VH-VL binders against q9hk44. Designs and how they scored, part 9

Target 1, 202 residues: q9hk44
Amino acid sequence: MNSRIMFIGGVPGVGKTSISGYIARNTDIDIVLSSDYLREFLRPFAPQESHLETSVYDAWKFYGDMSDDNIIRGYLDQARPIMGGINRVIARALANGEDLIIESLYFVPDMMDEMVLKNAFLAYVYIDDPDLHRSRLEDRINYTHRNSPGSRLAAHLKEYRTIMDYSMDMARGRGIGLYSTDDYALARQRLLDDFRKFVDRR

## First folded at step 21 (VH-VL)

Design t3
Fold by OpenDDE, look of step 22:
Structure t3 (fold): chain C 202 residues (1-202), chain A 122 residues (1-122), chain B 108 residues (1-108)
Amino acid sequence: as target 1 above (202 residues)
Amino acid sequence: EVQLVQSGAEVKKPGESLRISCKGSGYSFTSYWISWVRQMPGKGLEWMGKIDPSDSYTKYSPSFQGQVTISADKSISTAYLQWSSLKASDTAMYYCARHESPSYSFEDFDYWGQGTLVTVSS
Amino acid sequence: SYELTQPPSVSVSPGQTASITCSGDKLGDKYAHWYQQKPGQSPVLVIYQDSERPSGIPERFSGSNSGNTATLTISGTQAMDEADYYCQAWDRRENHVVFGGGTKLTVL
């Protein structure tokens, strides 16, 4: 039996965690991983002054002044080890015939093996309206992150939007589906449908 | 029944402009991508480019980038391939072909048009 | 650019098994699709995603893909199977569709 694997990308506030849970419940996939936890898992092994010790929205500081280029550079630096890990995790799941959903801020398909790309459903979720994005970041405390003030993340909306735009461009360029969560219900249904289509073709 | 119907054969001179069409029927036009494929006389298949009719996103082969324009009118379920200035070397059969969204598939062409023969000669 | 290589021609006797190969760098890590084209006709999909057969395609057609090579196999080859066969893949990173050079299958 072929593994059902979904790798979903998106910046904070877009609803990727909630959507992943929704997909999991509707497909009977028991394992859902988050890159947030994967990052934490890697931190003890990283050098003390590693880019992994900083938040993604501060990663640009390693390169100087804040700019779109430096934001992306910082993002990619953090993404490399995490994407390497994600690649290995998916490969393992495939080898063992395990179903798996991974939701991740770090979404860089070019850092994944072709074999993984061949056998995993890839999706990128985004939010088009910046104001709605801000509000969702602020409201995270009421949903998926009960003990984390959303105001902190909302203050870095620019950085997240920059990463999102970059990621969307990459995803689109690689034929990966983009799903706007401005209409959340529509997005999650569409994503579920596409995932099922993907699985049914195997 | 799913069908891709292409416009008729064209005989042109070098320097002339041309637009050929591919009309889809029997399915949701915006739910599938359309590719154009060139086949020169006695030669193999060459992918030229593709379009997502839902938003007119296009991707071209490097060999055809800037040489042709791919477009679509979703209101009439039609894709287009056009030249601004034809060359004798453009003489070939041109096929349109459908594939599912790359979001959940791997771009196998399940339906093809009948082909449009374009002849360019002085 | 990603390239797919096919032998220019393959010959088989009726009833024998024909094998047409398609080679590409790590092609086994991609999906290979196969098309049959007869003279004066449009290509027809005969195998998709390495080994899947569309409805209406005879069971004698099969496909495999591993390493750097995809293979289209026609068991019990018939005269009607004489055609050009093209392999095709999708290069996701470049988002390009790539065809092989084609193989002319002759049934002797």
Scores: ipSAE 0.876, ipTM 0.935, lowest interface PAE 0.6, mean pLDDT 95
Fold by OpenDDE, fold request of step 23:
Structure t3 (fold): chain C 202 residues (1-202), chain A 122 residues (1-122), chain B 108 residues (1-108)
Amino acid sequence: as target 1 above (202 residues)
Amino acid sequence: EVQLVQSGAEVKKPGESLRISCKGSGYSFTSYWISWVRQMPGKGLEWMGKIDPSDSYTKYSPSFQGQVTISADKSISTAYLQWSSLKASDTAMYYCARHESPSYSFEDFDYWGQGTLVTVSS
Amino acid sequence: SYELTQPPSVSVSPGQTASITCSGDKLGDKYAHWYQQKPGQSPVLVIYQDSERPSGIPERFSGSNSGNTATLTISGTQAMDEADYYCQAWDRRENHVVFGGGTKLTVL
C-alpha cells in the first residue's frame, strides 16, 4: 500500500492545524507534524544569530527596511532548512510506506525533490478576508494555542498576508490547490475530498 | 456520457480574428480543467495552455503565451480558444482535452474533443 | 523547458511485442501518460500514471517508467494498433504539459 502523505501550508490563523487534525481523524492517519515543532527541533543546532531565532514576521530585518520583497526574502531564508527537513521526513515516510500529515507555515515546494512532490498531496490554505484573519489570530488562544495570546501575531498581519499572497501565487502557479478557510467547514471538507481523490489515484 | 464537442472547421484569412469553442457535457464542467492542443498538419501534439473553468485561471505554454487567449463560460460549460490576428502558420487541428485538477491529479487527458480544423490562407 | 523524446517510428509484425520509449530528464520522477492517435482521429488515452489502463483499453497495452525513460509496451500487436503514439508528462514547477514528438507504429 502506498503512503498517504499530505503537506499543507498556510500562515498562522488560517486554520491549517485544525484542518490537519480533522483530516487525520477522518483518514486514520496517526502522525501529524507541525513546522513549528520542526523549527524548535532545529534551533539547538542552528548557528548563533541564525534566522531560526527570529520570528518570521521580523525576518525582513536581515535585509534592511520592511518591504514585500524583504519579507519574502526573510521568509524564504527561514524556510530553507525547514523545507530541507520536511523533504527528508516525507522521503522517509515514503520509503517506509508510512502515512503522514505535515502542516507548515513554510510551504516552498520548489525546495522539495521531484519524487517527494509527486508522491505527496500538496495544499495551501488561506483566508481571503483580512478582518477575519485578524480575528482568528487574536482568538487562537481559544482553540489551538491555549497558552499563547494571538494579539502579538495579529500585530503582524501585514507580514503574514504578504507571505500568504506570495505562497498562494507560487502554489497556484504550480497546480497546487488553494483552499479558503473563510468558510472553514467547507474548506476542510473540500480538502479532505481532494486528499481522498489524490490517494485513490495511487 | 462524457463528451467534448468542438465547433466546426474554420477557413480564415491572415489578420482575421477567430474564436473556437469546446463544450463539455456529461460531467461537472467546473470540476475539470480544459487544455488546448495544437497539431499542425503531419506534426505532433503541442500543448498550448489550460484553464480552470471554476475561476478562469489560465496557464499558457511559453510558445503560445500572448499568441492566443483561452477562456471559459461555465454557465454553458464551454471553453474557448481565440486569436486576435490569425497567421498562415496557425493552420492546424486544434483539440480540447479534459483533465482533473492538478491539485490531486497528474494531468492525464482522459477525454478529447473531435478537433477543430483551422485553415488560414490568403 | 522540459522535453520528451520519442523515436520517430517503430515497426512490428502482427503478434509481436512493440516497445515505444519516451525519454526525459528524470522522467521516472514524474508520471508518464500515453496516447494513441489514428489517422483522422482524436488522441485516446491508453496509459496514465506510467502503467494504469483506462477502462476499455486492452490488457495488451502496458507501461513502465524508470530513470529517464518511460516505455509503452504493446504485446500481441494487432493491425488495429497501427497509429501514432505520444507520451506526455506534467512539469509541476512550470505547471506545463509536455508531449513527446510522437512515434509512428507500423504493423507490417
Scores: ipSAE 0.902, ipTM 0.946, lowest interface PAE 0.5, mean pLDDT 95
Fold by OpenDDE, look of step 21:
Structure t3 (fold): chain C 202 residues (1-202), chain A 122 residues (1-122), chain B 108 residues (1-108)
Amino acid sequence: as target 1 above (202 residues)
Amino acid sequence: EVQLVQSGAEVKKPGESLRISCKGSGYSFTSYWISWVRQMPGKGLEWMGKIDPSDSYTKYSPSFQGQVTISADKSISTAYLQWSSLKASDTAMYYCARHESPSYSFEDFDYWGQGTLVTVSS
Amino acid sequence: SYELTQPPSVSVSPGQTASITCSGDKLGDKYAHWYQQKPGQSPVLVIYQDSERPSGIPERFSGSNSGNTATLTISGTQAMDEADYYCQAWDRRENHVVFGGGTKLTVL
């Protein structure tokens, strides 16, 4: 029996954690992993050049002045070890026929093996409205991150949206579905439906 | 019944412009992608490019990038393939073909148009 | 660019099994699809996702894919199976569709 695996990407505030939970509950998938925890797990062992001890929104500082390019460079540096881990995790799940959902800020399919890409449902969630995105970051404390002030993240909305735009472009260019969470209910339903279609074809 | 109906055969001269069409029916047009495939006389199938009719996102084969334009009018469930300036080497059969979204499928073409023969000669 | 290679021709006697191969780098890590095209006709999907048959396709058509090679197998080949066969894959990284060069199957 083929494992059901979803790898969902999105920057903070887009609702990827919540939507992953929703899908998990509606598909009876028990294991949901977050790259936030994977990041913490890898930090002690990651290469120094990955700069995992630095927040992703500050990673551009290693390249000089703030720019879209430097933001993306910093993002990719952090993504390398994490994506390597995610790739191995998914590979294991596939080998064992285990169902799995992984939600991640770091979403770089090019860093994944072909076999993994073949057998996992990939999706990227985003928010079109920057004001809505800001508000959701600020309100995060009321939902998934109860002890973490959202104001801190909201202050770095520019960096997140830069990463989002980059990620969306890459995802789209590789045939990966994009899901706007401006209408959250619609997005999660569409994701669920597409995931089911993916699973049903296998 | 799902159908892709293409426009009729074309006889053109080098340098002329041309747009051929592919009309989908029997399904939600914006829910599927359309690809164009070239087949020169006595030769194999060549993928040219594809379009998502929902937002007109296009992806071209490197061999056809800049050589043709793929577009769609979702209001009439029609995809287009066009040339600004035809060459004799453009003489071929052109097929449109449907596939499900690459977000959850793997680009298998389940329905094909009947083909449009384009002949370019002086 | 990603490429798929097919033998230009395969011959088989009626009732025998025909095998058409399609080779590509790590093709087994992709899905291979197969199309049948008869003279003057549009291609018809006969196998998708390595081994799945669309509705209406005879059971004598089957497919497999491993390593670098996908194979279309036609058991009990009939005269009506004489056609050109094309393999096809999707290169996700470039988001390109790729066809093999095609194989002419002759039923002797």
Scores: ipSAE 0.890, ipTM 0.939, lowest interface PAE 0.6, mean pLDDT 95
Fold by ESMFold2, look of step 21:
Structure t3 (fold): chain C 202 residues (1-202), chain A 122 residues (1-122), chain B 108 residues (1-108)
Amino acid sequence: as target 1 above (202 residues)
Amino acid sequence: EVQLVQSGAEVKKPGESLRISCKGSGYSFTSYWISWVRQMPGKGLEWMGKIDPSDSYTKYSPSFQGQVTISADKSISTAYLQWSSLKASDTAMYYCARHESPSYSFEDFDYWGQGTLVTVSS
Amino acid sequence: SYELTQPPSVSVSPGQTASITCSGDKLGDKYAHWYQQKPGQSPVLVIYQDSERPSGIPERFSGSNSGNTATLTISGTQAMDEADYYCQAWDRRENHVVFGGGTKLTVL
């Protein structure tokens, strides 16, 4: 009955997809979900007022000029329906005794159900060095795309880092671990070790 | 073995400053958070606040925010609780206690210091 | 903020089972931990994460947590179990540690 659930958050370019694959390989967890695809699945069903139709880095435009507040408001508007879906996915895995890794841009502690907070290992990954973050967005190591979408994403580094800083503050304030991927090998080992400790304490 | 050893009892007057200490040994000091807990004479346990010694991130109980300072010096495996101006109502036993990182645990205190009795009288 | 309530005292005869309750709004959505404190001593963790027993704690100590109530149960209660018992939880929303008011267990 003890499901092994990992919910890992992070903005594009921080390596959460690569790390989730590493964890899956080293724990024999078969199911890894990305909220990027969950978002795409939801788009045809979303209400007209939903912010799911725009990229997260453009969502501030609904509120006026670019500011940290407007970037975060746009992010949270997109996050609400996705986090609702994530809560239900985790609840299903817990009810069925199934293991699951979710990696998600949308990681909002105040939108997590209590059963998620009690039963899932929660982690937020980030990059401390802005120049390194830009480089990883430009390389798109975690995503293959020949028409330079990495350069498009790197043009929005400000929006992503605003979301990242907000998410790190919220995570820290709820006792959720922060994992810098500036040193990728260290980060993946820290995450694997902490996940195993979490599972072993249950 | 794991130990948290606190500084000795203190007798002070109102208005004086004080810093008491909690030294951890037998474990990786920066792998555990330290909380401070007050117990007034004949009363229960009151959580005052906590610190992550690895980066000095601190969280205070609302009742103690602005009343005390919690700090740590990881180079000597020591956490501190400090008053800039003691009051008679600060007379109590003060414990430090550790817990594993909340990244993978839920704030159970597995080891406690022996306590530091602080007496503040005019 | 989040509060935990315990009965001020519980009395039990030697050999009987003692139950000490800890009440909080939706406490079952959190983990409850329990500490024993004898006069003049530091608290000692006796149950963590609702029902787990640390190394060295006798099997007669057990715990449960559901709904609004966590319970510490001591079976075959002995005179040495006479102590104050505190429940504790973590309010993750505010990131605060919360203790109950304590229960004095008397073994008559």
Scores: ipSAE 0.811, ipTM 0.905, lowest interface PAE 0.7, mean pLDDT 91

Design t3
Fold by ESMFold2, look of step 22:
Structure t3 (fold): chain C 202 residues (1-202), chain A 122 residues (1-122), chain B 108 residues (1-108)
Amino acid sequence: as target 1 above (202 residues)
Amino acid sequence: EVQLVQSGAEVKKPGESLRISCKGSGYSFTSYWISWVRQMPGKGLEWMGKIDPSDSYTKYSPSFQGQVTISADKSISTAYLQWSSLKASDTAMYYCARHESPSYSFEDFDYWGQGTLVTVSS
Amino acid sequence: SYELTQPPSVSVSPGQTASITCSGDKLGDKYAHWYQQKPGQSPVLVIYQDSERPSGIPERFSGSNSGNTATLTISGTQAMDEADYYCQAWDRRENHVVFGGGTKLTVL
């Protein structure tokens, strides 16, 4: 009775919401959580230094000019309370023998509890081609986020790709799989196959 | 039938270069990582480093960083361990071993090569 | 860096249970794997992910891991089980593979 836990990281526009739905349908996992909604839940309670009241692509402004370092610092400040909540959600699922998929912008391996690192399937999804990434952000109204203004998010492609590159380096250095969604159908099948292998090894 | 076949035993002198090989067959070579493991005469197993053959990402043990080069040629399903200048203390058995992608596994070595004995002496 | 410690040797009589320990700081937060190496042979995986047996490994081999200690247990030990045994873990945060120093099992 091992819990089947998948934790998918990725910035907006890389297809993680659509992929998590695909995985859920093909594994009969009923619970899929998005950190976007966990973020909204936490906003009234989060420490002010987390800056959760601000969009992630603006959080660098608390530290100075728009540099890679300040973008990443703002991201990590927001990630701390979110990752704390994610750790507890996964711990509950593990304790109860429950299955769970989490898809999250906030994916910071050094903030994951040891039991998450040992017991959850971890994956980071990305897009290699910046032009494809921009088009995916602009196109999201048609697929997964029907009322989100895709043009507004696409204007912040630089911030998102800075976070993505940082997250990919951190994940790679800790043996977390990187999955390019430039070919979406291939990526979702590779993720499903790898998740099944992870589950089957236990 | 999964096999890791290593190159034959080597007798070398200090200061010489050497590259030994590990050829994988019976599986998708780029789906598995390769580690190199040293065993000095009468001693235990020492992890030297590993490579993901799909993109040549490499990680070394701190004890071996800068001392050897690990590489792979995925077109011929082969990993390599290389010294630019051998020392007498490099005399040992060298194994290659594979593990599934750490994307879904935890670095257990399910298949090992037969070993390559390297003897470095005057 | 992360280290694993094993006793240098363990001796048992045929039919008895052998226990080989592997100690490391918070080793229970990692998976432990075990390898058997007979003289002149390559290592063979006998236990992975703390307690799983690969196909072809006899049921008398079992494993556990909690706290700071993983244990390989061989019940009904046979003469053919004489070998060196190595534990191994992955230090994921540094992305290093670590072996224990090895234990020589003798079946008297």
Scores: ipSAE 0.824, ipTM 0.910, lowest interface PAE 0.7, mean pLDDT 93
Fold by ESMFold2, fold request of step 23:
Parts: sequence; C-alpha cells; structure tokens
Structure t3 (fold): chain C 202 residues (1-202), chain A 122 residues (1-122), chain B 108 residues (1-108)
Amino acid sequence: as target 1 above (202 residues)
Amino acid sequence: EVQLVQSGAEVKKPGESLRISCKGSGYSFTSYWISWVRQMPGKGLEWMGKIDPSDSYTKYSPSFQGQVTISADKSISTAYLQWSSLKASDTAMYYCARHESPSYSFEDFDYWGQGTLVTVSS
Amino acid sequence: SYELTQPPSVSVSPGQTASITCSGDKLGDKYAHWYQQKPGQSPVLVIYQDSERPSGIPERFSGSNSGNTATLTISGTQAMDEADYYCQAWDRRENHVVFGGGTKLTVL
C-alpha cells in the first residue's frame, strides 16, 4: 500500500525525460508528470512575481546583468508556484497510495514539504562535461522532444549550467543523490537500482 | 561479515595531535557513509559528523565544526577522526558507525565499531 | 538546532510492557530510529524508520512515530532488555544527525 514516488530534477539536456520513461517502463508506474507541462498549465494563473511568463533562461533580466546570482534568483521565482503544486500532487499520491514519477526543471529542496522529504525518492540528474551537455541539447529533437529545435536551447547553456550547479550544491547538502548521465545507460540503471532499494526499505 | 574495526585506546596529553581510525570490511566501503559519535563518560551519544568515502564529502555537527577533521582513504577502506590539539575535555569513547546512502535511506546506523577510548590528561 | 528529548529513566517489572518516548517538534515528519546500548558495549540498532525491525531483533520490540512523539515499545520485557535506549532522527534541512539524551531501562 506504500506509494512509490520518484521526483527527478535536472536542467534540459541531462536526460531526465528519457530516464523517467525508462523507470516507468521498468517499474510499471503509469503516471509520469513533467514540469514542462505543469509550467504551461500554471502560466495563465501564476503570481506576477513568479515571472513564469518568461522562459527560465531569460528570467535574470528582471534583476539586471546576466550573473549567476540573477540567473538563480529568476529560477527560484519561477520555482515557487511550481514546487507548491508539486508538493500538493505528491501529498495526494501519498494519501491515496498511488505511484508517481515527476521529472522537473524546478527542483528546490528548501521548497519541498517535509512529507516529500520523508516519503519520496529524490534524485538530481546532471552532465559533468559541458561539451557533452551542449551536444545533448542540440540532439534532443532526435529522441524525446522531436519538434523542439536544440540549437535554441543550446544558446542558453550558460544559464542552464548555472542552475544545474546551484541545484547540485543544494541537493548534495540535503542528502539527495546526484546522478551523472555522461554514461546514460549506467545512470539509468543506477537510478532504477537505488529507487528499488528505497522502495524495498519500506 | 560486515565489520567496523577501530584503532586501539589512546592516552594523550593536552596539546598533542591524534588520529584514530575505523576500518570497514565485508562490504563495499564506498557505498556507505561513516559517522563519528562521541560518548563522554556517563553521558549519551553525540553525533560529531559524517563522510561519504566515495568523494570525501563531509558534514559536521555545529558543536564539532572546526574542532576535528573527518577524512577517509577509500583505497584501504578506512575513515579517520583527527584532532590537531587535544583538550582534557576530549576524554571520551568515540564510535564510528555506517549508514546506507542517503540517496535512498534515512541515516539509520546498522553497524557500529567497537569504540576507541581516548584519555587526555597530564 | 533540532533536539530530541527522552525521559532519563523508565522502570518496568519483568513480563510487563515498557514504553520509551522520544519527543521532537513534528518528529512524525521525520523517521525515528532506536538503539540499545548495554554497559560496555556499542549501540545496536533495534528499530529503524519508525517501526521496522532489523533481522535478529526480537518481535517484542516495536516502534511508532506520529505528531511530536516516537515511542519504542518492548512487550514481555526481560532482564536482558535492561540497557540504555537512544532515539535518533535526521534533520534533513540542516543535514544533521540528532540523538536523544537516552533512557535507562531498569527491569526489576
């Protein structure tokens, strides 16, 4: 009766969507939510201060110069309403004994409710090599986002890697596992194995 | 069989340095974190800090930050607790204990070392 | 920092049920773990993740955790259960391990 809940964070191009699909197929979890779509659903209702109408890679512009601090500040503004929704979705799944996979650009440990921290398997996916990350962004139309031109996203590699580095530091500090997808096949198997251990401990 | 074997008892003087050890065997050393726990004479258990031996990431209790150094040498499956200058108030039993990766667990200590008694006096 | 409080001692007659409490702010939102320490020995994990019993721990040991209180329960208490008992939790936000002060269980 225990819900099997996985919450995977990562910036575009690190493989979180593909890994989520792999995990779903290998665990028979039927519900996979993407924050890309949750973001689109929320945009017409979100608070103005979230700046959710702006792409995450442009959100620093509300604060001035392009700097790591301003990139992260814009990211966190957008994360607040999304993370609030994710907390509620996980709470509902837990209350109903339902299984769920969430993959999200917005992955902020300080915005996770205590019941999420206690009951969900949390993982952050990243790519160590910047050149590989750029290549993965440029190639994403071949695999999971077939109509999204990868060159547009690759132009914003700096913003994405700033968010990724920040998120990895925050996740590490709260005991959230970091999973390098430089070797994708190894990463997806490690993630599946750790998720099964998490489930088996309950 | 999983074992955590600690170095032997130490009798030291104030101001001396000391490094005590905790050697893991019977398991994949880098798959588990190591914590150090102090127990002063007649007192309870106090968590001092922990290390992930796979990459040497450390976290200290605020009470012990700057007071000790926790390290590991994964090539010999050994964790260390070190003082640069001992005080008489460091007299205590020191335990190492392991827990599974916090990536999928919640910091329960399933195996403990036998303890190292450190006595600091003139 | 996050703190856990235990009664300093609990006394029970042989065969009776012992209850040892561990109090912390919203402790039910964390997992509680329990350790037994006999004189001159290392601690031994007896309950983890609120209510799970490691292999080799007798069935008379059980645990619960809700609200602000976790409880270790020993049914049919035996003389060999006389020991100090510590609760422990993980304050994930600060990434600190926290122990309670310990409870001496006496079996009279």
Scores: ipSAE 0.826, ipTM 0.915, lowest interface PAE 0.7, mean pLDDT 93

